# VHH binders against p49116: the designs that were tried, part 193

Target 1, 238 residues: p49116
Amino acid sequence: EGPLLSDTHVTFKLTMPSPMPEYLNVHYICESASRLLFLSMHWARSIPAFQALGQDCNTSLVRACWNELFTLGLAQCAQVMSLSTILAAIVNHLQNSIQEDKLSGDRIKQVMEHIWKLQEFCNSMAKLDIDGYEYAYLKAIVLFSPDHPGLTSTSQIEKFQEKAQMELQDYVQKTYSEDTYRLARILVRLPALRLMSSNITEELFFTGLIGNVSIDSIIPYILKMETAEYNGQITGAS
Below, E stands for the ipSAE of ESMFold2; O stands for the ipSAE of OpenDDE; V2 stands for 0.75 times the mean of E and O plus 0.25 times the DockQ between their complexes.

## First folded at step 10 (VHH)

Design kd9 (framework vhh_7qbe_3; at its last fold request DockQ between E and O 0.91; V2 from the best seeds 0.80)
Fold by ESMFold2, look of step 10:
Structure kd9 (fold): chain B 238 residues (1-238), chain A 119 residues (1-119)
Amino acid sequence: as target 1 above (238 residues)
Amino acid sequence: QLQLVESGGGLVQAGGSLRLSCTASGQDYAMGWFRQGPGKEREFVASISRSGSYTYYADSVKGRFTISRDNAKNTLYLQMNSLKSEDTAVYYCAADQWGRYKSPNYDYWGKGTRVTVSS
């Protein structure tokens, strides 16, 4: 019944707010992160296998994995986003919050450990020089995870994940035939994604956009948006 | 659109050395060098991954040519040692937008720089 992904699903072009301010602020970081989130949701919506699962299943699936998709997106777009600069600015803001006594010491420790793990993940992906095709298949493997609680159609989701795994294997073998262990080295990076906290991701990247609501709560609305409206959110244009 | 500008070509004696450069107009890509001799098809010479961690060479140049890059300067290099008359060609810089250092199809190409190896 044909491939899970086509070449159109490999394209993942993030457009950053311009101009980049001399000193990064929460508004720039939140706008940048929002563009990546919307790009990731548009990417998932465009997959025929995802569309075939139905709206309720789609919403449940994305709610379970959005942070993992977002984190893969951060790694894939780290250079375009200047992610290292963004994370450094966040660390400086945390230092200011300590000096102004705005956050607890335990929370600061949790957030700093999360930033360090995120940096290590992105660095490990960059050192492997993960290409755009590989990222597309890795995102599909993460998206079609059948083991999340509350999912329906888990047998079909598992079949789609297996198909993504087979297509990644075939791609790596064809493209990088001389590197016998490349697939294994890539796949062993995925468990780190489950250790990323969606709560802390929201605090790092989405403070000032959401207010008192979570990304989990807005996902159904993002998935239902019409294409023209959705593209306006990605580019910051109406 | 990405622009690639090669430089460093010229005339060199057999057994000599030459270093080619390719400056990119921005963005970080997996990159490579190709060459085309008179009356021949364009052939692969060497490639390098986005970070520089992976390199690949055609058998005909392995051990004599070294590909490298300086990402701070957006510049790709080809160090050519022990040059032979068969290395005479126009050398092209190429870039793959998907980050494949062993790419079946490169998306961007320079205009080339001529290398002539005299006997």
Scores: ipSAE 0.663, ipTM 0.861, lowest interface PAE 1.2, mean pLDDT 87
Fold by OpenDDE, fold request of step 11:
Structure kd9 (fold): chain B 238 residues (1-238), chain A 119 residues (1-119)
Amino acid sequence: as target 1 above (238 residues)
Amino acid sequence: QLQLVESGGGLVQAGGSLRLSCTASGQDYAMGWFRQGPGKEREFVASISRSGSYTYYADSVKGRFTISRDNAKNTLYLQMNSLKSEDTAVYYCAADQWGRYKSPNYDYWGKGTRVTVSS
């Protein structure tokens, strides 16, 4: 039994839509988010252990954790995405809705708090200077989470999660041997991901692009895409 | 491909100070300084994480050298104080594409800037 992740799984390159508009419109935001989502799912599919779980289990697993994977992706790609700018644009677009009295006060608060939590999480990850390897392992840990309701093959999922954790530990010890608390500092950030609402994330980043289609409904479709299709979607080539 | 350009090298007297800079053509890299003295192998000097939150130094330069960065300017710095003749070397800037400030192997290198410390 080989390692859960290889060096090939460290690569996580997001290609932003081009050209970048002067004004970040809803379409640009949604397209950017979609590319990240596709990249994240393609990444998951590239893991042999993930493939070994079977299509049904894979679908259920991704449905359960896509928001967390997406959020980690946001953090990892924050620089290339200009995430702060995107979030600011989202807020601006929300302001229009607010002015039109389309949202209740409670909903406004909820959405704004979510944006704050996203920004805070990404900032915290940036401050920790999480590297590409660490991100890969963290994504694997959240991907192979056995504690989501309704999952099958939980024993196998747990094994894979443990393997991811062990490999992360080995990596951190090897790479950052002088920082004995680095692993702990990284892992304690994971609970923050569970504070993120998938519904609000979907509303903020994907409304207008997928219409009334939910992320849950498109996940099976994405997971069945051929590699060439993935590449086309993440690069915008097709 | 990332381009790194060092500057700030020159002649300085022992006990003096010098500030090196390295301009990067791209962002979001962990970076470091290396040096190669006459007849010596290239050696690690200092490294800094992407955000600047973490820094590492060779024992030979601890307390004398300070690595820093200005991400808005895509520039890496090395403040060298209390310079010694042993610090004479070509100083190289390096970057790690994975953001490892303790990189086992840096991916990109500058052409170097020469620092000469005279007695």
Scores: ipSAE 0.858, ipTM 0.933, lowest interface PAE 0.5, mean pLDDT 93
ESMFold2 (binder alone), look of step 10: mean pLDDT 84; pTM 0.867
OpenDDE, look of step 10: ipSAE 0.843; ipTM 0.925
ESMFold2, fold request of step 11: ipSAE 0.631, 0.646, 0.657; ipTM 0.847, 0.857, 0.863
ESMFold2 (binder alone), fold request of step 11: mean pLDDT 85, 86, 85; pTM 0.880, 0.880, 0.874
OpenDDE, fold request of step 11: ipSAE 0.855, 0.856; ipTM 0.932, 0.933

Design ud1 (framework vhh_brivekimig_d4; at its last fold request DockQ between E and O 0.85; V2 from the best seeds 0.81)
Fold by OpenDDE, fold request of step 11:
Structure ud1 (fold): chain B 238 residues (1-238), chain A 121 residues (1-121)
Amino acid sequence: as target 1 above (238 residues)
Amino acid sequence: EVQLVESGGGVVQPGGSLRLSCAASGFTFSSYDMSWVRQAPGKGPEWVSSITGSGGSTLYADSVKGRFTISRDNSKNTLYLQMNSLRPEDTALYYCVKGGYYPWRKEFDISSQGTLVTVSS
């Protein structure tokens, strides 16, 4: 079999609304996050191995790992998104809710810790100076995780994950030959992704979704939507 | 030219049911996601539901989830909306829209006449 990923899977270009307003409201945050979510899922769709798993398995897989994929996307697109500014805006919006006594003390703590974890993760990835290839392989490793409950075709998923890991290793050895421990350094960042709550991520970034739809419900839709139409939407051509 | 013609609207009592249809022409119907949008009197357009081109996946606004069912027959170039357990707040002009659900969409491009659904006792 050929490689799991090709050079075409390295491209991960997020288009943000322009210009960025001085005040980032809930809608702007949600739109930005939605664009990233769609991009991430369409990226997954573009992988032949992912397609080979079938629609049902794909849906289950993405439902299990969407938060991790999204978070990696945040890290990768942090500069383009002005992620720090977005997170600051989210905190400001939360402060309003706090002042209105809409959240319990425990919930406030959970949410603030989550924001901190997101920021720290993205900062850590920036410090490692992760390149586009490495991100692509990391996303693939996260995507093809067989250890989520309720998955079918786990043997095949595991095979794909191993392939992703091997390709990453080969890439790092080739590209960063003088940095003996680079592979280990980047892989040890992955566990941090699973410490973050998908529910809190959804609350922070996706509260303003049209129709108040859930990420759970939108995932199968994104995975099955017409790609030509999507491409037209992101380029503004249609 | 893209043509969308809605039908099936009418007056029903609360709890009643209606089935809307949309006849599409002027484009490859099966290659596009489709949506229903409604506009109540004095309000702006509201997204109701979307369905992928193949019909394999559907999405609903929270306000209609569990009550409405979107479907399509690509062999007939027709989009459907089965509306059950109708409520007065469902009263609106219903429009068929070419295109799917995109959270960053500024507004829906409504170019058809729509079909009127009135729910009243």
Scores: ipSAE 0.918, ipTM 0.962, lowest interface PAE 0.5, mean pLDDT 95
Fold by ESMFold2, look of step 10:
Structure ud1 (fold): chain B 238 residues (1-238), chain A 121 residues (1-121)
Amino acid sequence: as target 1 above (238 residues)
Amino acid sequence: EVQLVESGGGVVQPGGSLRLSCAASGFTFSSYDMSWVRQAPGKGPEWVSSITGSGGSTLYADSVKGRFTISRDNSKNTLYLQMNSLRPEDTALYYCVKGGYYPWRKEFDISSQGTLVTVSS
């Protein structure tokens, strides 16, 4: 009962590390990406429909879709993060790794293709001028995807996804009434998210996490952590 | 005022076990995630493990995963670290810290003396 998302779920304020270094480095990139990951997970855990699925289902669902949710976050926050500059720094590092024989040629090809797909996705979203409400509903559609392997409550998840789709449709029709095909143009961008490799995303953005923890290990922790301290981190310095 | 008092350290042979305790006071213990941090001789502080306020989720540095177990007893305002299969590289001062795991948390608010763990023949 009621809307799937409220206006509180539209707010998505990414706080960048401070102070910003003169030259972007692996630590700044990892810290920035980690802030986006935490923001995305706290966004998901704040949704009443997500809470209603229960903790085990929540963890399984987020483990299955975190990379798609993170990629939407990258597109949404691309300007705040200076994502183009971050990706350029990563490409420069990869070129140095080839010269030093630190990575295989096949792996570097996979990583470069992933970067190009990510840039293409972000450019397409920027060209469509996707707003904060549209991003919130797109993230909900991605979050409540019932077709991931290993999920147990797929009928409930499907119902929530359909509700997210309905709310997006209502929003677009009301707000962009003169643009008959906007919804269709937005939705055809979503399949590209399934082509993004979580393994490569972790390598690109999360190398050198404190303690060398994996994203798969962090997700259950973020979903259950105390919110008061995290909210203090959001309102305070980096 | 916040007070954290660590105990349970000592000298142990490689492969041995120790259980560290941290008595907490001056704050609502169950409302905060907690962490263990260690500082080896000549090195800066290193995050070891974190646990959520309820105790429902834990996280470990890769270097200790599978050997160390963090736990808490909110009725006693006490944090624990069970350390098994100890190695010489685990030799350090161990500190209890108020707060959880954040990848951007570069420094820890260490205001206690810690408890010394020495793993040596």
Scores: ipSAE 0.754, ipTM 0.899, lowest interface PAE 1.1, mean pLDDT 89
ESMFold2 (binder alone), look of step 10: mean pLDDT 84; pTM 0.841
OpenDDE, look of step 10: ipSAE 0.884; ipTM 0.942
ESMFold2, fold request of step 11: ipSAE 0.565, 0.676, 0.671; ipTM 0.826, 0.871, 0.875
ESMFold2 (binder alone), fold request of step 11: mean pLDDT 83, 84, 84; pTM 0.841, 0.849, 0.846
OpenDDE, fold request of step 11: ipSAE 0.914, 0.912; ipTM 0.960, 0.959

Design ud10 (framework vhh_brivekimig_d4; at its last look DockQ between E and O 0.70; V2 from the best seeds 0.00; counts 0 for: pae E 6.6 > 2)
Fold by ESMFold2, look of step 10:
Structure ud10 (fold): chain B 238 residues (1-238), chain A 121 residues (1-121)
Amino acid sequence: as target 1 above (238 residues)
Amino acid sequence: EVQLVESGGGVVQPGGSLRLSCAASGFTFSSYDMSWVRQAPGKGPEWVSSITGSGGSILYADSVKGRFTISRDNSKNTLYLQMNSLRPEDTALYYCVKGGYLPWRKEFDISSQGTLVTVSS
């Protein structure tokens, strides 16, 4: 049987909104995050193994893992997005909210802890110098997770995940043969993704535009969009 | 070349119903997602609803869920919006838009005249 991913799945190119505003604002952050979300969903939808599972299974998988895919995308695109600058702007906004007594101290603590975890995850991935092949297989491992409740075809999903793990192992051993522990160091970063809150990700990157709707509820629509529309959503082009 | 023509607007009492239609031409209608967008007097455009090309998936703004129903007839190149339980807050110029939009999008490719809906006592 052929490889799980092809070269088209290794390329992951995010384009930022133009023009860059003089100061970062919530609209720019939300549009940047939207492009990354659609790029991540486009990536998942393009995988033949994903397509083979059928629409109901596909929707369930993406609803379960979209935040993990998004977080891997943030780490992979951190330089292009100037993610550290975005997070600093968000922290300043939260600190001003404390001064004005606008938010509960308990919620602000939760959000700050999440930002810290996100920064540490992105820093750890940068220290490892994770390449595009490694990111592609890591995304496949989190996408094809059989552990989420309510999934159908869990044995087939598990087999795809094992294939992604095996292909990552083969790639790392061939490409980084002098680094015996690289695979282990990469794989131990994955549990941190399950600690990332979808609710807080929505607040950090999608606040002011989502209202009462969650990204989880939008995913069936995103996955069924016509292909021509998808590319427009990724770049903002019509 | 792309043409979108809305109809079905009018004046209605609160609690009433209207059905909007949008006739599409100049493109392969069934290949594109379609959306309704509205603009109240003195306000910016607001996304209302989207439907996929096949009609297989639908999304509504929270403000209209349970009251509005989007649909399409690909054999007639027509998009519909059934609006029930209308409120004064629904008063707006309603536009049919080629493409799928989501709640966070503020920029819309509006190329039509729209149809006016007025909900007033």
Scores: ipSAE 0.030, ipTM 0.510, lowest interface PAE 6.6, mean pLDDT 84
Fold by OpenDDE, look of step 10:
Structure ud10 (fold): chain B 238 residues (1-238), chain A 121 residues (1-121)
Amino acid sequence: as target 1 above (238 residues)
Amino acid sequence: EVQLVESGGGVVQPGGSLRLSCAASGFTFSSYDMSWVRQAPGKGPEWVSSITGSGGSILYADSVKGRFTISRDNSKNTLYLQMNSLRPEDTALYYCVKGGYLPWRKEFDISSQGTLVTVSS
């Protein structure tokens, strides 16, 4: 059995919509987020171990962890996305909703706290200076989580997760040999992902979805999207 | 050059059925997701349905879900839309579009003439 991940799985290049508007509108935010989502799904799909689990299990895994994968993607692509600017724009749009009395005080608080948690998480990852390999392995660990309810083949999923963890350990030991506690510092960030609501994430980034389609609903479709079309959409070439 | 030619439109009474076809050429049909889009008079294009290249995944707009069925025959380079229980609100030019559903898609690359579906008593 070969390694879980190869160098091809380290590449994670997000292409932003062009041109950038004068002000970040809901459409731009939604498109940017959707491209990231697509990229994340394509990444998962490119892993042989992921394919080995079968279509049903694959879909279930992604449905369970898409928010965590997406959030890791936000952290990894924060500079390219100008994430701080996007979040500020989202807050501004939220202010409009507040003025229109569309949200309760409690809901406003929840949403604002979620935005704060997202920003803090991304800042913490930036502070740790996580590299492309580490991100790839962290995403794999998150993807192959056996503890989600309703999953099949949990033993195999667990094995893949363990393999991801071992490969990450080996990489960190090799690359950062002088930093004895780097692995622990990296892994300890993962629990923060579980504190984030997928529903709020969807509301913040994907409110402009056409046809009122949920992320949950489109995941199977995205995972089965043909390679040529998929790549074209990710790069914005089509 | 990419060519898409729609057919099967016509006049039908409410509750009736039509089957649209789209003949595709100029690209590897099976490698691309396909969509149906419609445009009613005075309105912008509206996404109707999408299907992956292999046909393994399908999506519908809420407005047509349960009534319309998208399918494809890759051996014939043809996309289909079976429309049942048609309503006056379904009256529109229907276009075949190369590409699948995109959450952020506000405009469609419509290069074909479309086929007219009229639902009227």
Scores: ipSAE 0.168, ipTM 0.610, lowest interface PAE 2.1, mean pLDDT 90
ESMFold2 (binder alone), look of step 10: mean pLDDT 82; pTM 0.823

Design ud11 (framework vhh_brivekimig_d4; at its last look DockQ between E and O 0.72; V2 from the best seeds 0.00; counts 0 for: pae E 4.5 > 2)
Fold by OpenDDE, look of step 10:
Structure ud11 (fold): chain B 238 residues (1-238), chain A 121 residues (1-121)
Amino acid sequence: as target 1 above (238 residues)
Amino acid sequence: EVQLVESGGGVVQPGGSLRLSCAASGFTFSSYDMSWVRQAPGKGPEWVSSITGSGGSTLYADSVKGRFTISRDNSKNTLYLQMNSLRPEDTALYYCVKGGYLPWRREFDISSQGTLVTVSS
């Protein structure tokens, strides 16, 4: 009955591994990406409405939208992450694979296009100068998407999404009263997230996961990790 | 002081099974995720499996997935690892570790003696 999000949900601070190596290896990229993934999932966990859906529904929901949440996180944290540098490093590593004839021409094209889409999306968000509140609401809208197959409690999910949209609208009207089309401009960016392959994202950022686990497998684990463990991982504490 | 004591190791033939136990003390056991790590001769430590504090979620390395099962009894402050379909490559000293899975973790805080698992014909 209260607001979907509070000020505590606006804070989204990513801590990068330190120090940054001279050469961005697969390990550094994977750790950086993993920290962002954990942060995104921790953020979701902190939303009372998310908790109200139950563990099974929560897990299914995150499995369905983790790539979109992750991508929004990339956009939001692009500067802190030096995303352009990371993407360049990924391309360089991909070049090595190409030279070793490990990828087909079609696959190379798909991967390169995906990287381009990621970069363009993040650039577009930067151009819009999206603030922390707007990102929080956009993430909520993406999180509470009822249109994924196999979801339970879709009516409730839809209500939460509508609530997120309404709160975003109110915020934008209040904060950016002179820009009457801002809401439309930021919402129209969301479809681009659906054009991105979760499989390719996983391949690009998460190849170095210890134990060769999948994102699908790690999601339920992260969602149920102890808060103290979560915080330790986000901050890079050993 | 945190104390972890592993047991249950031994010699087993390929395809055999073992169940490891870890008795934990010196901290609120249920408030921490736990992991199993192993170290084969001449190799560095390798993450095997992790379980959340409540026991509600588990994670496995690809090399042991489908064969090993991690569990815990918080009332007994005990961590378990059921190992089935054991292979020679599973031969290692197995350690119980306080803390959960980290995707980038290469080093582990091992303070216990471990329990030796030997898989051989």
Scores: ipSAE 0.887, ipTM 0.945, lowest interface PAE 0.5, mean pLDDT 94
Fold by ESMFold2, look of step 10:
Structure ud11 (fold): chain B 238 residues (1-238), chain A 121 residues (1-121)
Amino acid sequence: as target 1 above (238 residues)
Amino acid sequence: EVQLVESGGGVVQPGGSLRLSCAASGFTFSSYDMSWVRQAPGKGPEWVSSITGSGGSTLYADSVKGRFTISRDNSKNTLYLQMNSLRPEDTALYYCVKGGYLPWRREFDISSQGTLVTVSS
């Protein structure tokens, strides 16, 4: 009943830690990434269809797709985050680790390959000039994926995904009526998200985690945080 | 004025149990996440556990998972930490803190005296 998303779900404003340091460091990168993670979880939590699924199903969905949502968020916010500068700093750090023999060569190759795939994805989205509505529907399509293992209520999740796909199609056809192939070009980018490794994303953006707690394990807590505490995590204030 | 008063610490043998309490006043307790933080002799503060305002979700440091249980009673404005299977490494001054903390944070706004837990045979 009604549209899956409203105009309030299009707004996606990332606020960076202030002040920006003279030199990028692990703390600044992790704080920035944490704000994007929390903004992405807030976005998902605000969707009425998501709320209707119930708390256990909600947690399972976000655990299954958080890396895809985060990667879409990176692409959408790449300019405000200065993502290319962050990735370059990470690459330079990894090259120093090779020179000092601190990491295995195979792991470093795997991480570098992942960085290249992430950069290619973000560049392809920028070249397509994906707008805020299109990002919102793409995030909804990946959120309501019924084919993740261990999910319940998969028929209802599939209906929500089909609705997100229909609403994206309607939006693109009305807004970009002269670009017959825009929807197809957008949709062929989605399979790349499933190939992104959540453990490498954690290493790239969430290094320095005390206790080595995975993002998967903190999601139930994040989804249930009080609104005031939740907003403090998004901004880093409290 | 926000006030947090810890109690329930003491000396216990390895493998033993203690239950810590934190009496809260000066704010709407149920509207805030709460956390336990500990500081061992000669070390910096370490986050232990957090619980949401409603009590609906909890999070634990790896070092205490499965042994410690955080809980709260919002009708009594009280936060609890049940500590089982205690080890000498759990020896520390334990603080309750207003707010949610996550594993990657190392700075804490401690405003209380804490309660001392000593685990020794």
Scores: ipSAE 0.190, ipTM 0.615, lowest interface PAE 4.5, mean pLDDT 85
ESMFold2 (binder alone), look of step 10: mean pLDDT 83; pTM 0.839

Design ud2 (framework vhh_brivekimig_d4; at its last look DockQ between E and O 0.73; V2 from the best seeds 0.00; counts 0 for: pae E 3.0 > 2)
Fold by ESMFold2, look of step 10:
Structure ud2 (fold): chain B 238 residues (1-238), chain A 121 residues (1-121)
Amino acid sequence: as target 1 above (238 residues)
Amino acid sequence: EVQLVESGGGVVQPGGSLRLSCAASGFTFSSYDMSWVRQAPGKGPEWVSSITGSGGSDLYADSVKGRFTISRDNSKNTLYLQMNSLRPEDTALYYCVKGGYLPWRKEFDISSQGTLVTVSS
């Protein structure tokens, strides 16, 4: 009983690396993206319903949806991150790679299409003026998806997802009572997240990670990290 | 004050094994993730491996994955690195560091002497 999320789950404050370089580089982009990833994973970890599912289920859920949570985070934090500038820098780098014949044309087309889809998603969320409560419930709906293969406790996961949907509905109806179609317009955006490629997201944002380590392999570590040292670096408290 | 004392280094032939130890004091060891960092001659520090405070999860650099194993004994306040199938490129001064893997971490708080590992025929 009780609400699925509390006000502490609405707060989603990303702090950027300082100082901002004159020209964006792979290191700055990877650090920025890693901060968002860690914030997203620790956000999920903080939810009592998530904690109740057990460690193996937690890891499986996050592995299945980390890219969707990350993409929602990009949309939510697009202004703080200067995401449009980051994507422009990535596009410019890719154009140089074509000029130097470093990448196949098919791969570059695939990556460019992904960037366009990402920008379109972020623009659509900005046009809808999605607020922090709505983002928190959308993330919960994405996190508690029972549809992923290999999950245990799918009945409980489905109940949590339904609760997130109900609480989003209640919030939208109360807060945006004059906008009859807002909930429907918001929910129609979610399928686009499933079209985002985890592999391309890693290529775009995480090339500065330890060699060629996939995000899937890091997730168990991220979920078990001690928060004191992480929060200190994120909040600037140390 | 925080103290970290490494030991277990030495000279070993390629393909050999060594086990490094790091004795920790001056802080609640089990409350912190821990890492190994190495510095080869003439190069900057390189992250090697990290382990969570409980020991429940670990992470490795690509260059050592499958060959090195990080572990900890919280009852003895000791961090370990088992190094197998050693290569000449593993030759370095090895340090233990308080704190886990963070990809933006550019400066390691190294205040110890480290332990030298030399892999040579």
Scores: ipSAE 0.395, ipTM 0.744, lowest interface PAE 3.0, mean pLDDT 86
Fold by OpenDDE, look of step 10:
Structure ud2 (fold): chain B 238 residues (1-238), chain A 121 residues (1-121)
Amino acid sequence: as target 1 above (238 residues)
Amino acid sequence: EVQLVESGGGVVQPGGSLRLSCAASGFTFSSYDMSWVRQAPGKGPEWVSSITGSGGSDLYADSVKGRFTISRDNSKNTLYLQMNSLRPEDTALYYCVKGGYLPWRKEFDISSQGTLVTVSS
């Protein structure tokens, strides 16, 4: 058996909508987020081990971990996305909703805390200076998590997760040999992803989806869409 | 040249059903996701539904979810839209579109004539 990931899985290039508007509206935010989501899903489906699990299991896995994958993607693409600007814009839009009394005080607090957690997570990852290989392996570890309820083939998923962890360990030992505790510092960030609410993430980034479709419904579609369609969507040609 | 020809439209009472068809030619049909888009009088185009090239997955606008079903027969190069429980607000020209769902799509490349669906008492 070969490695879980190859160099092709390290590449994770997000193309942003162009031009960037002066005012970051809901549409721009949603499109940017959607591009990242599609990229993340396409990344997952490019992994042979992921394909080996079968369509049903694949869909279930992604449904369970899409928020974590998306959040890792946000961290990895934070500069290209101007994530801080996007988050500020989201807060501004939220302020409008607050003024219109559309949200309870408790809900406002929850949403603001979520935004804060997202920002802090991304900042922490930037501070660690996580490279492309490390991100790829972290995403794989998150993707092949056997502890989600309702999953089939959990033994196989666990094996893939172990493989991802071992490959990450080998990479870190090889690349950062002088930093004995780097692996631990990286892995200890993963629990923070579980603190993120998928529902709030969806509300913040994906409110502008055409047709008001849910992320839950779009995941199987993205996983099965034609490659040519994906390429067209990423480049904005369609 | 890409050609899409819609058919199956007509006049139906509220609660009625129609089945639309789209005959596709000029491209490898199975290699492309397909969509239905509709345009009501005085309104812009609205995405209705999409289906992947293999037919393995489909998506629906919230406004038609549970009532409409998109399908395809790649051996016949044909796209279908089964419309049940039709409402007056479903009245529109329906277009078959080459290409799948885009979360941010505002404009559609409509090159066909469409088929008219009228829901009225």
Scores: ipSAE 0.884, ipTM 0.944, lowest interface PAE 0.5, mean pLDDT 94
ESMFold2 (binder alone), look of step 10: mean pLDDT 82; pTM 0.821

